# Designs tried in a protein design chat: VH-VL binders against Cytochrome c oxidase assembly factor 8 (COA8). Part 109

Target 1, 167 residues: Cytochrome c oxidase assembly factor 8 (COA8), of Homo sapiens (Human) (q96il0)
Amino acid sequence: APERGAERRDTAPSGVSRFCPPRKSCHDWIGPPDKYSNLRPVHFYIPENESPLEQKLRKLRQETQEWNQQFWANQNLTFSKEKEEFIHSRLKTKGLGLRTESGQKATLNAEEMADFYKEFLSKNFQKHMYYNRDWYKRNFAITFFMGKVALERIWNKLKQKQKKRSN

## First folded at step 13 (VH-VL)

Design md53 (from mc2 with heavy chain E99G; framework fv_ebronucimab)
Fold by ESMFold2-Fast, scan of step 13:
Structure md53 (fold): chain C 167 residues (1-167), chain A 124 residues (1-124), chain B 111 residues (1-111)
Amino acid sequence: as target 1 above (167 residues)
Amino acid sequence: EVQLVESGGGLVQPGRSLRLSCAASGFTFSSYAMNWVRQAPGKGLEWVSGISGSGGRTSYADSVQGRFTISRDNGKNSLYLQMNSLRAEDTALYFCAKGSPFDYLWGTYAFDIWGQGTMVTVSS
Amino acid sequence: QSELTQPRSVSGSPGQSVTISCTGSSSNIGSGYDVHWYQQHPGKAPKLLISGNSNRPSGVPDRFSGSKSGNTASLTISGLQAEDEADYYCQSYDSRLSGYVFGTGTDVTVL
């Protein structure tokens, strides 16, 4: 169908994506990748009858997403900065300019870049270790609360079933 | 030997779900980003999804975003693709492929090892 | 949407050279992301042929070479042989999509 809702918006195929969920969405909405973290954010749907436990789970998932977004945004910026500095330093040492004869940004070969990657990983090993530890802790907590929410929903359904049988 | 073996493909009706698996052997699975790539009959390659070695980063093609979920179990050397709300245009041979050895470079490295693929046919 | 553009087909005779272009945009090849090339024979999985614009994996003959300039990468096959008849795909990373993009694919025919 031509009609896709009450509002018309200009959209270019390569244009800016909007992180805005559709009206009356009953599901989580997934947005375009963040410029710095390269992660797609999730906009969580809030049901009208959300329990305190469901709210706690949702907030934990939102907090975990924000933490993850910030970590990868910072790491990507640090990586890009240090990569550019490494390339610049190596090209300067070789007496080469930052641009090729064709005007393209100058690069190093795979062997030279492997040295940078090894140094970057070594330098950031402890940070990555702590990230993985915290990532697993957060996912354990989310899984635990997902289980609690599931049990709550089962109990609520059992209570409704008993109420209907008595009436 | 370094190898990847996909499984879980089959014939499925539109709107249904299917879960693909990829078993890795011969390398330190947790150290590498993993990817799913598909190829419709007679068509070209299309990247579907990727996941970093740690599992802390995932990304999806716009065509599957919101419907597919990539995951991994490093203890079992296994990669997964949960496919929900399947459409006829999801019909393709699905390959798993080994990517970046570095968490920060998962999107910049070539795919050096590929599986044989598992065929997914979405039809009534 | 952001497929890299390749010619549909190229052809040559044994011993000749053929070149396949791969044209991207500012969000991928134009941003300096590396270009990788894959060879796919009918009924087979793709095989990595060139990584990081010009690096040959172990076992790939030196008659295969890659280059990149601006928004375009090229794969050159010199001394064309019958076994080179295959589909060839370029690949890069796209920052706007936060994902990989493949080329439209080129069928190489050895006549």
Scores: ipSAE 0.013, ipTM 0.586, lowest interface PAE 7.6, mean pLDDT 81

Design md54 (from mc2 with heavy chain S100G; framework fv_ebronucimab)
Fold by ESMFold2-Fast, scan of step 13:
Structure md54 (fold): chain C 167 residues (1-167), chain A 124 residues (1-124), chain B 111 residues (1-111)
Amino acid sequence: as target 1 above (167 residues)
Amino acid sequence: EVQLVESGGGLVQPGRSLRLSCAASGFTFSSYAMNWVRQAPGKGLEWVSGISGSGGRTSYADSVQGRFTISRDNGKNSLYLQMNSLRAEDTALYFCAKEGPFDYLWGTYAFDIWGQGTMVTVSS
Amino acid sequence: QSELTQPRSVSGSPGQSVTISCTGSSSNIGSGYDVHWYQQHPGKAPKLLISGNSNRPSGVPDRFSGSKSGNTASLTISGLQAEDEADYYCQSYDSRLSGYVFGTGTDVTVL
């Protein structure tokens, strides 16, 4: 289910994209925090001889990352927008402008903001419940497939050893 | 076995009230969230309201917010929908539906068990 | 009203395959919320057909399968049979509405 976070967008006939630096360890790369979700993306290393099961695990991890990234980007955007609307509404009710005399953005005190936070958390309770449920479900699935990949690697090593003895 | 049976539907005039009930059997009622879903004659499904297993949290579709109240009595294995200020557009078959258990491998909170529905007709 | 878009009708002959799409937005399917599918025969209550995008409840034949990619989920019915003639609804959770949303429904006709 890939949307984003794939290999380089540009692909030339002459070029092959690789994540392993010359003469260094091949590994996943962790990027800087996304400005919207505030989560660090992982760019996955793809081995040349990746099995179908290893590919499924990698794609599950990539899909989970995209899902997680999208959830928090949307949540943070919604929070910021609704917070701004709440502040502007309350300042209008008080007859105050959107900026202080110093030109800085006007703000509400902690007691006034408590109503917004309570409403926002209550309104988003079911959304966060489903996020947590899916988060645990996805992590369980990832762990399960990690186990399958480990067993596949053990089986393949045993198969190779058996074949060598049959030769 | 596992069963949901709705009751309380009928003909009612606009602006009046009606209370629907849903009797549950065959499962641990307090462990599952419950929902009301309606279907107008010849139309599709529309989610109306939901309630957590404990009854501590409720949610409503915008079309019924402020008019309908969902509640449950876990001691009686019963779900309720109090419908106030009824409108012609509330005319529908009302189903109660149970959310399924969390399944760590593949499952989810789908509506796994449904009642047969109770018909509510709002007309003058 | 329904918030997820499905084709109004799909038809096929016995033994053929049909696919029903369910298209949402960033606040529901696009946010990663699971998609469930329900089958409804005339005069009967909906029956859970697919849970969590692709999971088949016990008693549902293998010829029913589900998938999801981005903003769209799909239900595929292979080896169509007369008893598959019914209405099919997708469902997800919508964060903007803080509640569940159903698809517009698809009438499957077996010709």
Scores: ipSAE 0.000, ipTM 0.466, lowest interface PAE 15.1, mean pLDDT 80

Design md55 (from mc2 with heavy chain S100R; framework fv_ebronucimab)
Fold by ESMFold2-Fast, scan of step 13:
Structure md55 (fold): chain C 167 residues (1-167), chain A 124 residues (1-124), chain B 111 residues (1-111)
Amino acid sequence: as target 1 above (167 residues)
Amino acid sequence: EVQLVESGGGLVQPGRSLRLSCAASGFTFSSYAMNWVRQAPGKGLEWVSGISGSGGRTSYADSVQGRFTISRDNGKNSLYLQMNSLRAEDTALYFCAKERPFDYLWGTYAFDIWGQGTMVTVSS
Amino acid sequence: QSELTQPRSVSGSPGQSVTISCTGSSSNIGSGYDVHWYQQHPGKAPKLLISGNSNRPSGVPDRFSGSKSGNTASLTISGLQAEDEADYYCQSYDSRLSGYVFGTGTDVTVL
């Protein structure tokens, strides 16, 4: 090989393809919508001197996020599958194909789809009630812990000022 | 190998001052909060002081507040404890300890690495 | 009182189980702060034994277990061995003190 060619170096790409938050971020980072839940994940920043109470609040928020994402990912998947199965079954009963002659998806009219929505809501009524109950419970807990953390920070500042004045 | 080595202890008279040092190796020192913990001869552990990785936040036990000052030099991987107005009851073996970073599986910060300690004796 | 309360001593025979309690107050364990446990052999520095109420660091035998309920945490040593003879300390955070607090310590004797 020529001397000029011998000095050339090409870089190979590193094999990292995982989406992750910026390493130097000092704030919470919001990611793109999850493929299945369609909710944006929050990647929580861990402060250098996180108190036990701050840690407990962050854990609760992360657990709530994971619970919420899992619920909606499963719900969306179930809804999509049952919807397509319903449409397919109704079209087959009518002797129709899944696609129109123009290549578009064959659809049912609003009155026919109303049957599916009514059945789906009825079938999942209890599940959605439990979700709403747990959602409120989790949000109340998060709000109370946020209040406790705020009070802790205020009290620590007041205690520090009083201590400095005493000295 | 992760290590902490304390130094600077000795015999000192009441009312005088002493400065302790802790040399860290084997980890990114600036990324972890550090603490001083003492143990009087034949007695239990007592937390003395803590400092954040950046040095921006410090905390002290009520028994030493206003007399002791914790500091760090991240460029030298060193932790310090400046001890002023020493009293007989400050006599103890002084350990430096590293906080374990928070982990979802392990919970709140615990003191995962400890030095061997340096003995401070306050006597007339 | 600002310290966590432990029994002064606990004893057992090899192969038996012993349990050490650690009792706090509303400003520490009662507020839900995690409890950590340390083992200290004579003349040695403390060693982290249990983190976050019940988690074992690598190298700690599974015969050591931790639990927490209300104002009290417990360390249980099953299959007691001669090398378990040591002082044991619990630790938590205290919101009133804005700092860490250790237990009074428990001397475990293997008979």
Scores: ipSAE 0.000, ipTM 0.476, lowest interface PAE 16.8, mean pLDDT 80

Design md56 (from mc2 with heavy chain S100Y; framework fv_ebronucimab)
Fold by ESMFold2-Fast, scan of step 13:
Structure md56 (fold): chain C 167 residues (1-167), chain A 124 residues (1-124), chain B 111 residues (1-111)
Amino acid sequence: as target 1 above (167 residues)
Amino acid sequence: EVQLVESGGGLVQPGRSLRLSCAASGFTFSSYAMNWVRQAPGKGLEWVSGISGSGGRTSYADSVQGRFTISRDNGKNSLYLQMNSLRAEDTALYFCAKEYPFDYLWGTYAFDIWGQGTMVTVSS
Amino acid sequence: QSELTQPRSVSGSPGQSVTISCTGSSSNIGSGYDVHWYQQHPGKAPKLLISGNSNRPSGVPDRFSGSKSGNTASLTISGLQAEDEADYYCQSYDSRLSGYVFGTGTDVTVL
């Protein structure tokens, strides 16, 4: 299996929980936690007179949210898949069936699962490290553009006030 | 079997446009990020552009930003590169390439499947 | 333009080992981004040889191996064979460019 290291800002094939923002909302709306990522999605409000800079900030925030949602949805899916494969493999090695007499999934005890967690963390160490790096990079960029938008709004208000004073 | 086939290359005058296509088969096209990579005659590989599986994200090399547009049609299993304002420096064999692995996880990925390439020659 | 530096050529005799270096900067390999390797025979498309610094795809012989330390990745070909005569390219991701970068390429000659 190939090693994965650096985080690419990409949209994975995964569905987010369907939700509907309140009607006539003038602010960002926060939804319930997504089933797969366990993160709350944000529906961004678009101002009527959004500037190009404000649009860049909103798109960056939206893309960061999509990246974050997909990362955790995929990570959780991979964890669940590999956990079930590990359990299946260990039960087969022990000569046990996959189901109990009641028809439910057979499980391993905490000591046996410790091997899986150790291997999963080791295998995914670089992926999580690169996720953290890109997360900080994205947060820095968002903060930088938030500052630029704030300065633009201050400048526009000052310019508007001065224009009203002049005519 | 997994296959990528490029088309649309040819001889074109500087300043004009050309559209490349890449037909994919043998895998779930919408699940994988796709890329365009070019190679000028006798030169090395240069990454040109990338697009996410859904088409929601695109990226471009600085040398083509604002001139080229990558797109995809998942219903047709096709990748496209619209090349505008072509320059002599754009002369190259253009490959489409699929990112790996199959379960489409986060990160920077290797290009596991490549097409044969389509030649674009920009000259007067 | 290539962002990763490789030697222009390396050569060896059959059965010998050769190593190709790939040197990046703080915005790519130095930031911990993975390095992938491709083999390209004349007139053919590149073939993935090593993914994620050291992983061999199915069908790639054991004699190809990859490693990474600091700003430099290396591809080692042990038991060199005539069929290994090809161009080899490294690839990584560059955070400054927000895109993929390839190495300058290395021509391997089997003497």
Scores: ipSAE 0.000, ipTM 0.474, lowest interface PAE 15.8, mean pLDDT 79

Design md57 (from mc2 with heavy chain S100H; framework fv_ebronucimab)
Fold by ESMFold2-Fast, scan of step 13:
Structure md57 (fold): chain C 167 residues (1-167), chain A 124 residues (1-124), chain B 111 residues (1-111)
Amino acid sequence: as target 1 above (167 residues)
Amino acid sequence: EVQLVESGGGLVQPGRSLRLSCAASGFTFSSYAMNWVRQAPGKGLEWVSGISGSGGRTSYADSVQGRFTISRDNGKNSLYLQMNSLRAEDTALYFCAKEHPFDYLWGTYAFDIWGQGTMVTVSS
Amino acid sequence: QSELTQPRSVSGSPGQSVTISCTGSSSNIGSGYDVHWYQQHPGKAPKLLISGNSNRPSGVPDRFSGSKSGNTASLTISGLQAEDEADYYCQSYDSRLSGYVFGTGTDVTVL
């Protein structure tokens, strides 16, 4: 059964969290930011009378959300791992341990970290360009289907009004 | 080359368990929903179960609900079907199939790539 | 059993046309859900033949065509060839079952 606003984490390799809105909700729900992607998940309400067109829109939005969640979860994981590896490598080169005399994690100064950030951004430039391209393509498709669903709902209301007047 | 290869089928006694695997190659596995479809000898196709790209959503045919569990490991490009409490009527060739996401030409989620299937025989 | 009804068998001679019907209900085809068609040769996996009612995937010959009206979808094979001898299955989505449904299957024989 769905939990009311609860966040659940999966042990799956994707690291994507799950959000369960109230069972009887007639609305989409927006959850808290995912711990891995830092994005707010949306749980889509499935109407009893969902049309094929409404299903296409909902699935496209769900698929886009999953794609977006996975992209940012993976990026954040990759950033964290490469940052730790860079820090560890530089501390080893300096002959320093992983912990200070006080037991705190040893760190690099801003000057030393600047090179890591530049390398990371440069290395991931093409990946981010493909992400942006696909993000805009997906949003164009979503907007298009939102328009089609809106027109369908208007047309269905007009058909219902005509039926009601005929009876 | 885009390919799906099933494995794990075999002869099992009623009431026991079996786990099927499907290895995917040649596409970004985590981007696509995956399905299991079965075909009893000399019979037609029956949809069994589906799972979203992230693994966050699963669905099952009424005939297997509560007995079968679909899962995936995107790091290994693999799809799984855990089959518990097997019955004679579960005897079939089991296919894994990739779902094409909606687009303007393909429509709603056709199964565009299929494996060759793995045979499951449930008999005493 | 399958939820979508197809004729058990259809036959024709080379060069002729054959049509396979796929009849559903208000919870699937009648609600406007797309119909897909698959071709299965003996001993082989199904192959996607028609997607989204009438779209022909790359590599599928022009002689295959699909249509849909009301509760019924149809697959037409024109200029029938020996290689078209196979089983054909329609597929849609069923809102009552919240899952995919296949047709009963049609055996096409080229005489």
Scores: ipSAE 0.005, ipTM 0.560, lowest interface PAE 12.0, mean pLDDT 82

Design md58 (from mc2 with heavy chain S100T; framework fv_ebronucimab)
Fold by ESMFold2-Fast, scan of step 13:
Structure md58 (fold): chain C 167 residues (1-167), chain A 124 residues (1-124), chain B 111 residues (1-111)
Amino acid sequence: as target 1 above (167 residues)
Amino acid sequence: EVQLVESGGGLVQPGRSLRLSCAASGFTFSSYAMNWVRQAPGKGLEWVSGISGSGGRTSYADSVQGRFTISRDNGKNSLYLQMNSLRAEDTALYFCAKETPFDYLWGTYAFDIWGQGTMVTVSS
Amino acid sequence: QSELTQPRSVSGSPGQSVTISCTGSSSNIGSGYDVHWYQQHPGKAPKLLISGNSNRPSGVPDRFSGSKSGNTASLTISGLQAEDEADYYCQSYDSRLSGYVFGTGTDVTVL
C-alpha cells in the first residue's frame, strides 16, 4: 500500500508557484513565498494512523492557508493595479510621460505615494474588517482543535502505558 | 439560487479522451472544494476526484489516478475533468458536487450541492 | 474494494420505522471518521440527508436520524412515508485510500 506522505499541491499553469515537497517527508514542509500572496505555503504530512480529529485539524489548517493565500494574492493584485493607475493619472496631470528619458518607469515621490496608501486603506476598510474577523475565527478554531488533538494524544499515550503495565 | 450544471458527456471509444465541465452559480465558487462523483448505470456512487477552493490541492481515486485530471477556473466559476485513456468501466453518469463549509466547533464536511450529472458512455 | 457495506434493500409500511446499516472497517468508520448519508430518488441527483453522523441539514424532516458505533453507522427513518422510497447511500473517509468512500446503497421500498 502507498506510504502516507506530505500532501502534493498542484497549481494552475498561469501564475501560482508550484509547491513540491521532499518525497517520504515525515514532517510538515514549508515552501518559498508565493509569487502573488508573498506567503510561505505549508505542505502537510499525513500520518499513516491519522485520527479523524487530526484530519479535521489538518483540513482546517489547509483550508485556512488557501483562504489566506487567496485573500493576499487578490489584495496584492488589486494594490499593484490601483498603484499603477494612480501613478499614471498623477504623471498625466503633471504633463509627464509614463517613462523617463532613460526608459525607466517614472515614479512619484514618497509624499505623493503616501496619499495613495491612505486612500487604498480607507477604500478597503470594510474588506479588511471582514478579513480580520474571519482570521480570528479561523485561528481560534485551529487553537481549539490543536488542544483537542493534544488531549487525544495524551489520552492514547496513557492507555498504551496502562496496557504495557497490565502485561 | 445555488446550482451546478454538468456538460461534456457523450459516447466515446475506449482509449480516447473526453473533457467534462461543471458550471457553478449562486455561491462564491473559489471558497469551496469541489468533487466529481460517478454512478454506473444501475450501480452505486463512486468518488472520482476532488480539488481545493484555490485549485492548489487535488486528489484522485486509485481507479483514475494517472488518467484523469481535475482542474478549475475560478474566474469562470467552472470545474473540469479531463479524462484520458478511457475504459469501458469508466461508463457512468458523472456528478459535480460541492463540499459544505467547515464547521468551526465540530469540524465536518459533506457534499451539500450536486448537479444533475452528465452521461459518459465508453464503448464501440 | 473498501466500499462501505449496506443491505441491498429494506422495506416497511407507512408509519413504520426502518433502519439502514453501513458497515466499514478500521481504516474508515472504525477509526472514527464521520459518516454522511444521501437520499437519491430515481432519475435525480443525490441529496444530503445527514452530515457528520447525526446532523440534519435545513429542510430535512426530524424523522431521519443517524448514529454511529464501532465499525457501523445507521440511518433510521421513523414514521415512514411514501416519499421516502428512494436509494440511500452512506459516505465516509478512508485513511488507507486517502479519499472518500461510498456505501453499496440501499433501496427503501414503502409497501
Scores: ipSAE 0.013, ipTM 0.591, lowest interface PAE 8.4, mean pLDDT 83

Design md59 (from mc2 with heavy chain P101G; framework fv_ebronucimab)
Fold by ESMFold2-Fast, scan of step 13:
Structure md59 (fold): chain C 167 residues (1-167), chain A 124 residues (1-124), chain B 111 residues (1-111)
Amino acid sequence: as target 1 above (167 residues)
Amino acid sequence: EVQLVESGGGLVQPGRSLRLSCAASGFTFSSYAMNWVRQAPGKGLEWVSGISGSGGRTSYADSVQGRFTISRDNGKNSLYLQMNSLRAEDTALYFCAKESGFDYLWGTYAFDIWGQGTMVTVSS
Amino acid sequence: QSELTQPRSVSGSPGQSVTISCTGSSSNIGSGYDVHWYQQHPGKAPKLLISGNSNRPSGVPDRFSGSKSGNTASLTISGLQAEDEADYYCQSYDSRLSGYVFGTGTDVTVL
């Protein structure tokens, strides 16, 4: 999320309901791309009789999605910030302003921008490694809980079969 | 002289409203994002709200979302915090703080200039 | 609410060094967000001490230094002096909360 807030005036927390699944949906729903992260959010279906374990899994998946969305929103923001800062620094070195006479942003040529891209990738290598590590850790945890939910469902089915055979 | 001066604090009863102001001088106000940070007596710092240089983007801590509104008037070099439905837990010294980077450069910044704070006491 | 964990207090004698840790999570320091440090003397507003993990603003003595590794940032005060007795706060940005977060604060005592 952006430092000054990913909160948009028309998408305040109360406005999140605009992206919720239709009432007729019994499945997870995929929303439109987020303005900042450019990722499509998944809105999870909540069963009426969700078990505590199923609730933990769903919340873990929701939290992981929010983390992923915010990471990419921030990464896109950081890229834009450092790009503008690089352009600003280079233009100052040349004795030029940030704006042309017409008020448009001044730009650098492709050769100079190549230096920025090399520096950005190098500088953010560790950040991307942390992201990948955490992304895999979160997905491993989700898979583990999915396994626990599956086991719970198997035991419930076995108990139902045993009950029917006893009757 | 780069300076921030808060005002508007005072004693208010629970459930009432109060509006804080912050007057900025010595820098191009519209070029920087501004924030409100509070500190309850004897406690640590808590970020409350932030606003972009243009005023087009705002953000709030969960504890104040829906009750507080941050705004700014760039023509008057002033920042505001409208506090509604005040609670005893909102009792704190409220600081306004300037971000160290230009608002047109997106990113996360330190708070390089702070005001002296204005005390808000919510009590019956 | 503070989202970054600091020790409640650290102490040292004049001339010694002390280090204050600031531990976050994957949504803030662990995601690579910069850590900033503030010094607050009793009855005064906080003062920016370190910006962007390790940069000292003009006027801040070189006795203060910052570093960051993984989920933890550190502020080191070398050559402790009486005037360093103050509260110290770390700060970062938290992507999960979409806002800034401060540390719990550390009271530095010069013995």
Scores: ipSAE 0.000, ipTM 0.463, lowest interface PAE 21.2, mean pLDDT 79

Design md6 (from mc2 with heavy chain A33G; framework fv_ebronucimab)
Fold by ESMFold2-Fast, scan of step 13:
Structure md6 (fold): chain C 167 residues (1-167), chain A 124 residues (1-124), chain B 111 residues (1-111)
Amino acid sequence: as target 1 above (167 residues)
Amino acid sequence: EVQLVESGGGLVQPGRSLRLSCAASGFTFSSYGMNWVRQAPGKGLEWVSGISGSGGRTSYADSVQGRFTISRDNGKNSLYLQMNSLRAEDTALYFCAKESPFDYLWGTYAFDIWGQGTMVTVSS
Amino acid sequence: QSELTQPRSVSGSPGQSVTISCTGSSSNIGSGYDVHWYQQHPGKAPKLLISGNSNRPSGVPDRFSGSKSGNTASLTISGLQAEDEADYYCQSYDSRLSGYVFGTGTDVTVL
């Protein structure tokens, strides 16, 4: 019997160092957040008798995930670099060093950082809008193909049942 | 070193088929989208087709839709373009080009590495 | 057909500045898609010159610069050199076509 303790909540799920679906998995599985994008990757289940339509849907979902991961990895890197450059520039303008007397990283107050966030959002407004547009366009396509796959599966089951009854 | 080498071009009759190949080296091929771009003699660049890193998504210019098929074999670090129902206006130098994933671009990519091109001549 | 319009040619003397325009529409540059620029010397493959409207890849001289406003992107070559004699192409993405589009190309001549 395992002992109850505060440290139990610090225990990471199995497979944290790698995305590992459970034994006998027949479903999609969600992994830990990616280091750069901070998004959770999805491992897609591949059926043994996957139809061409099901394969197309799965590959579309995989490609959309890759696109999304790449976008957020780039976005996070850009944000971090520009934020650091902004902080260093403002500290230099004030005649301040990059570190405090205690050796801690020097920072700007909330009012000064608000200027950076406003500028960053304004600069990237169109790019974020196109990302959202393309993200919704991709998810609309995925939903459409999910519907087609569902109809294919229903039709195949009905057709198989009819054949058994006619014989 | 990052390199792309096209092959498979040649002289072909209208209505026939031809398959182009592009061999990639020096980078993790499966991580990058790939494209075919053509250039008719003395003319400008025209995008032909693109494929995602996984191969899960493909796209085509209207001029080749239904006739050309882009594909890739990530195990062989190779990109392909199957060209069917060739027309005289398909005569061009065909380049393969790699997309850069770490640009500050949303929904678009620059083509950072290009091959030398392979010449396709469609003539009677 | 090309979806982005460039002048057929521009010319200048060594040390001068030349600017190449690239005009699109609401479905590409006008929608805010980034513009990339390529340099192509005769008999050679294109080389990426400017990415993301204004970013210079490693090894590209400071005299090349890019900008974008509305439906138009511009490539400026300052301190024009003989080696800059080449064809230049802009590229963007078109949402209507769901694909990449190139400009008509501009031949730069240095006398």
Scores: ipSAE 0.000, ipTM 0.473, lowest interface PAE 17.1, mean pLDDT 79

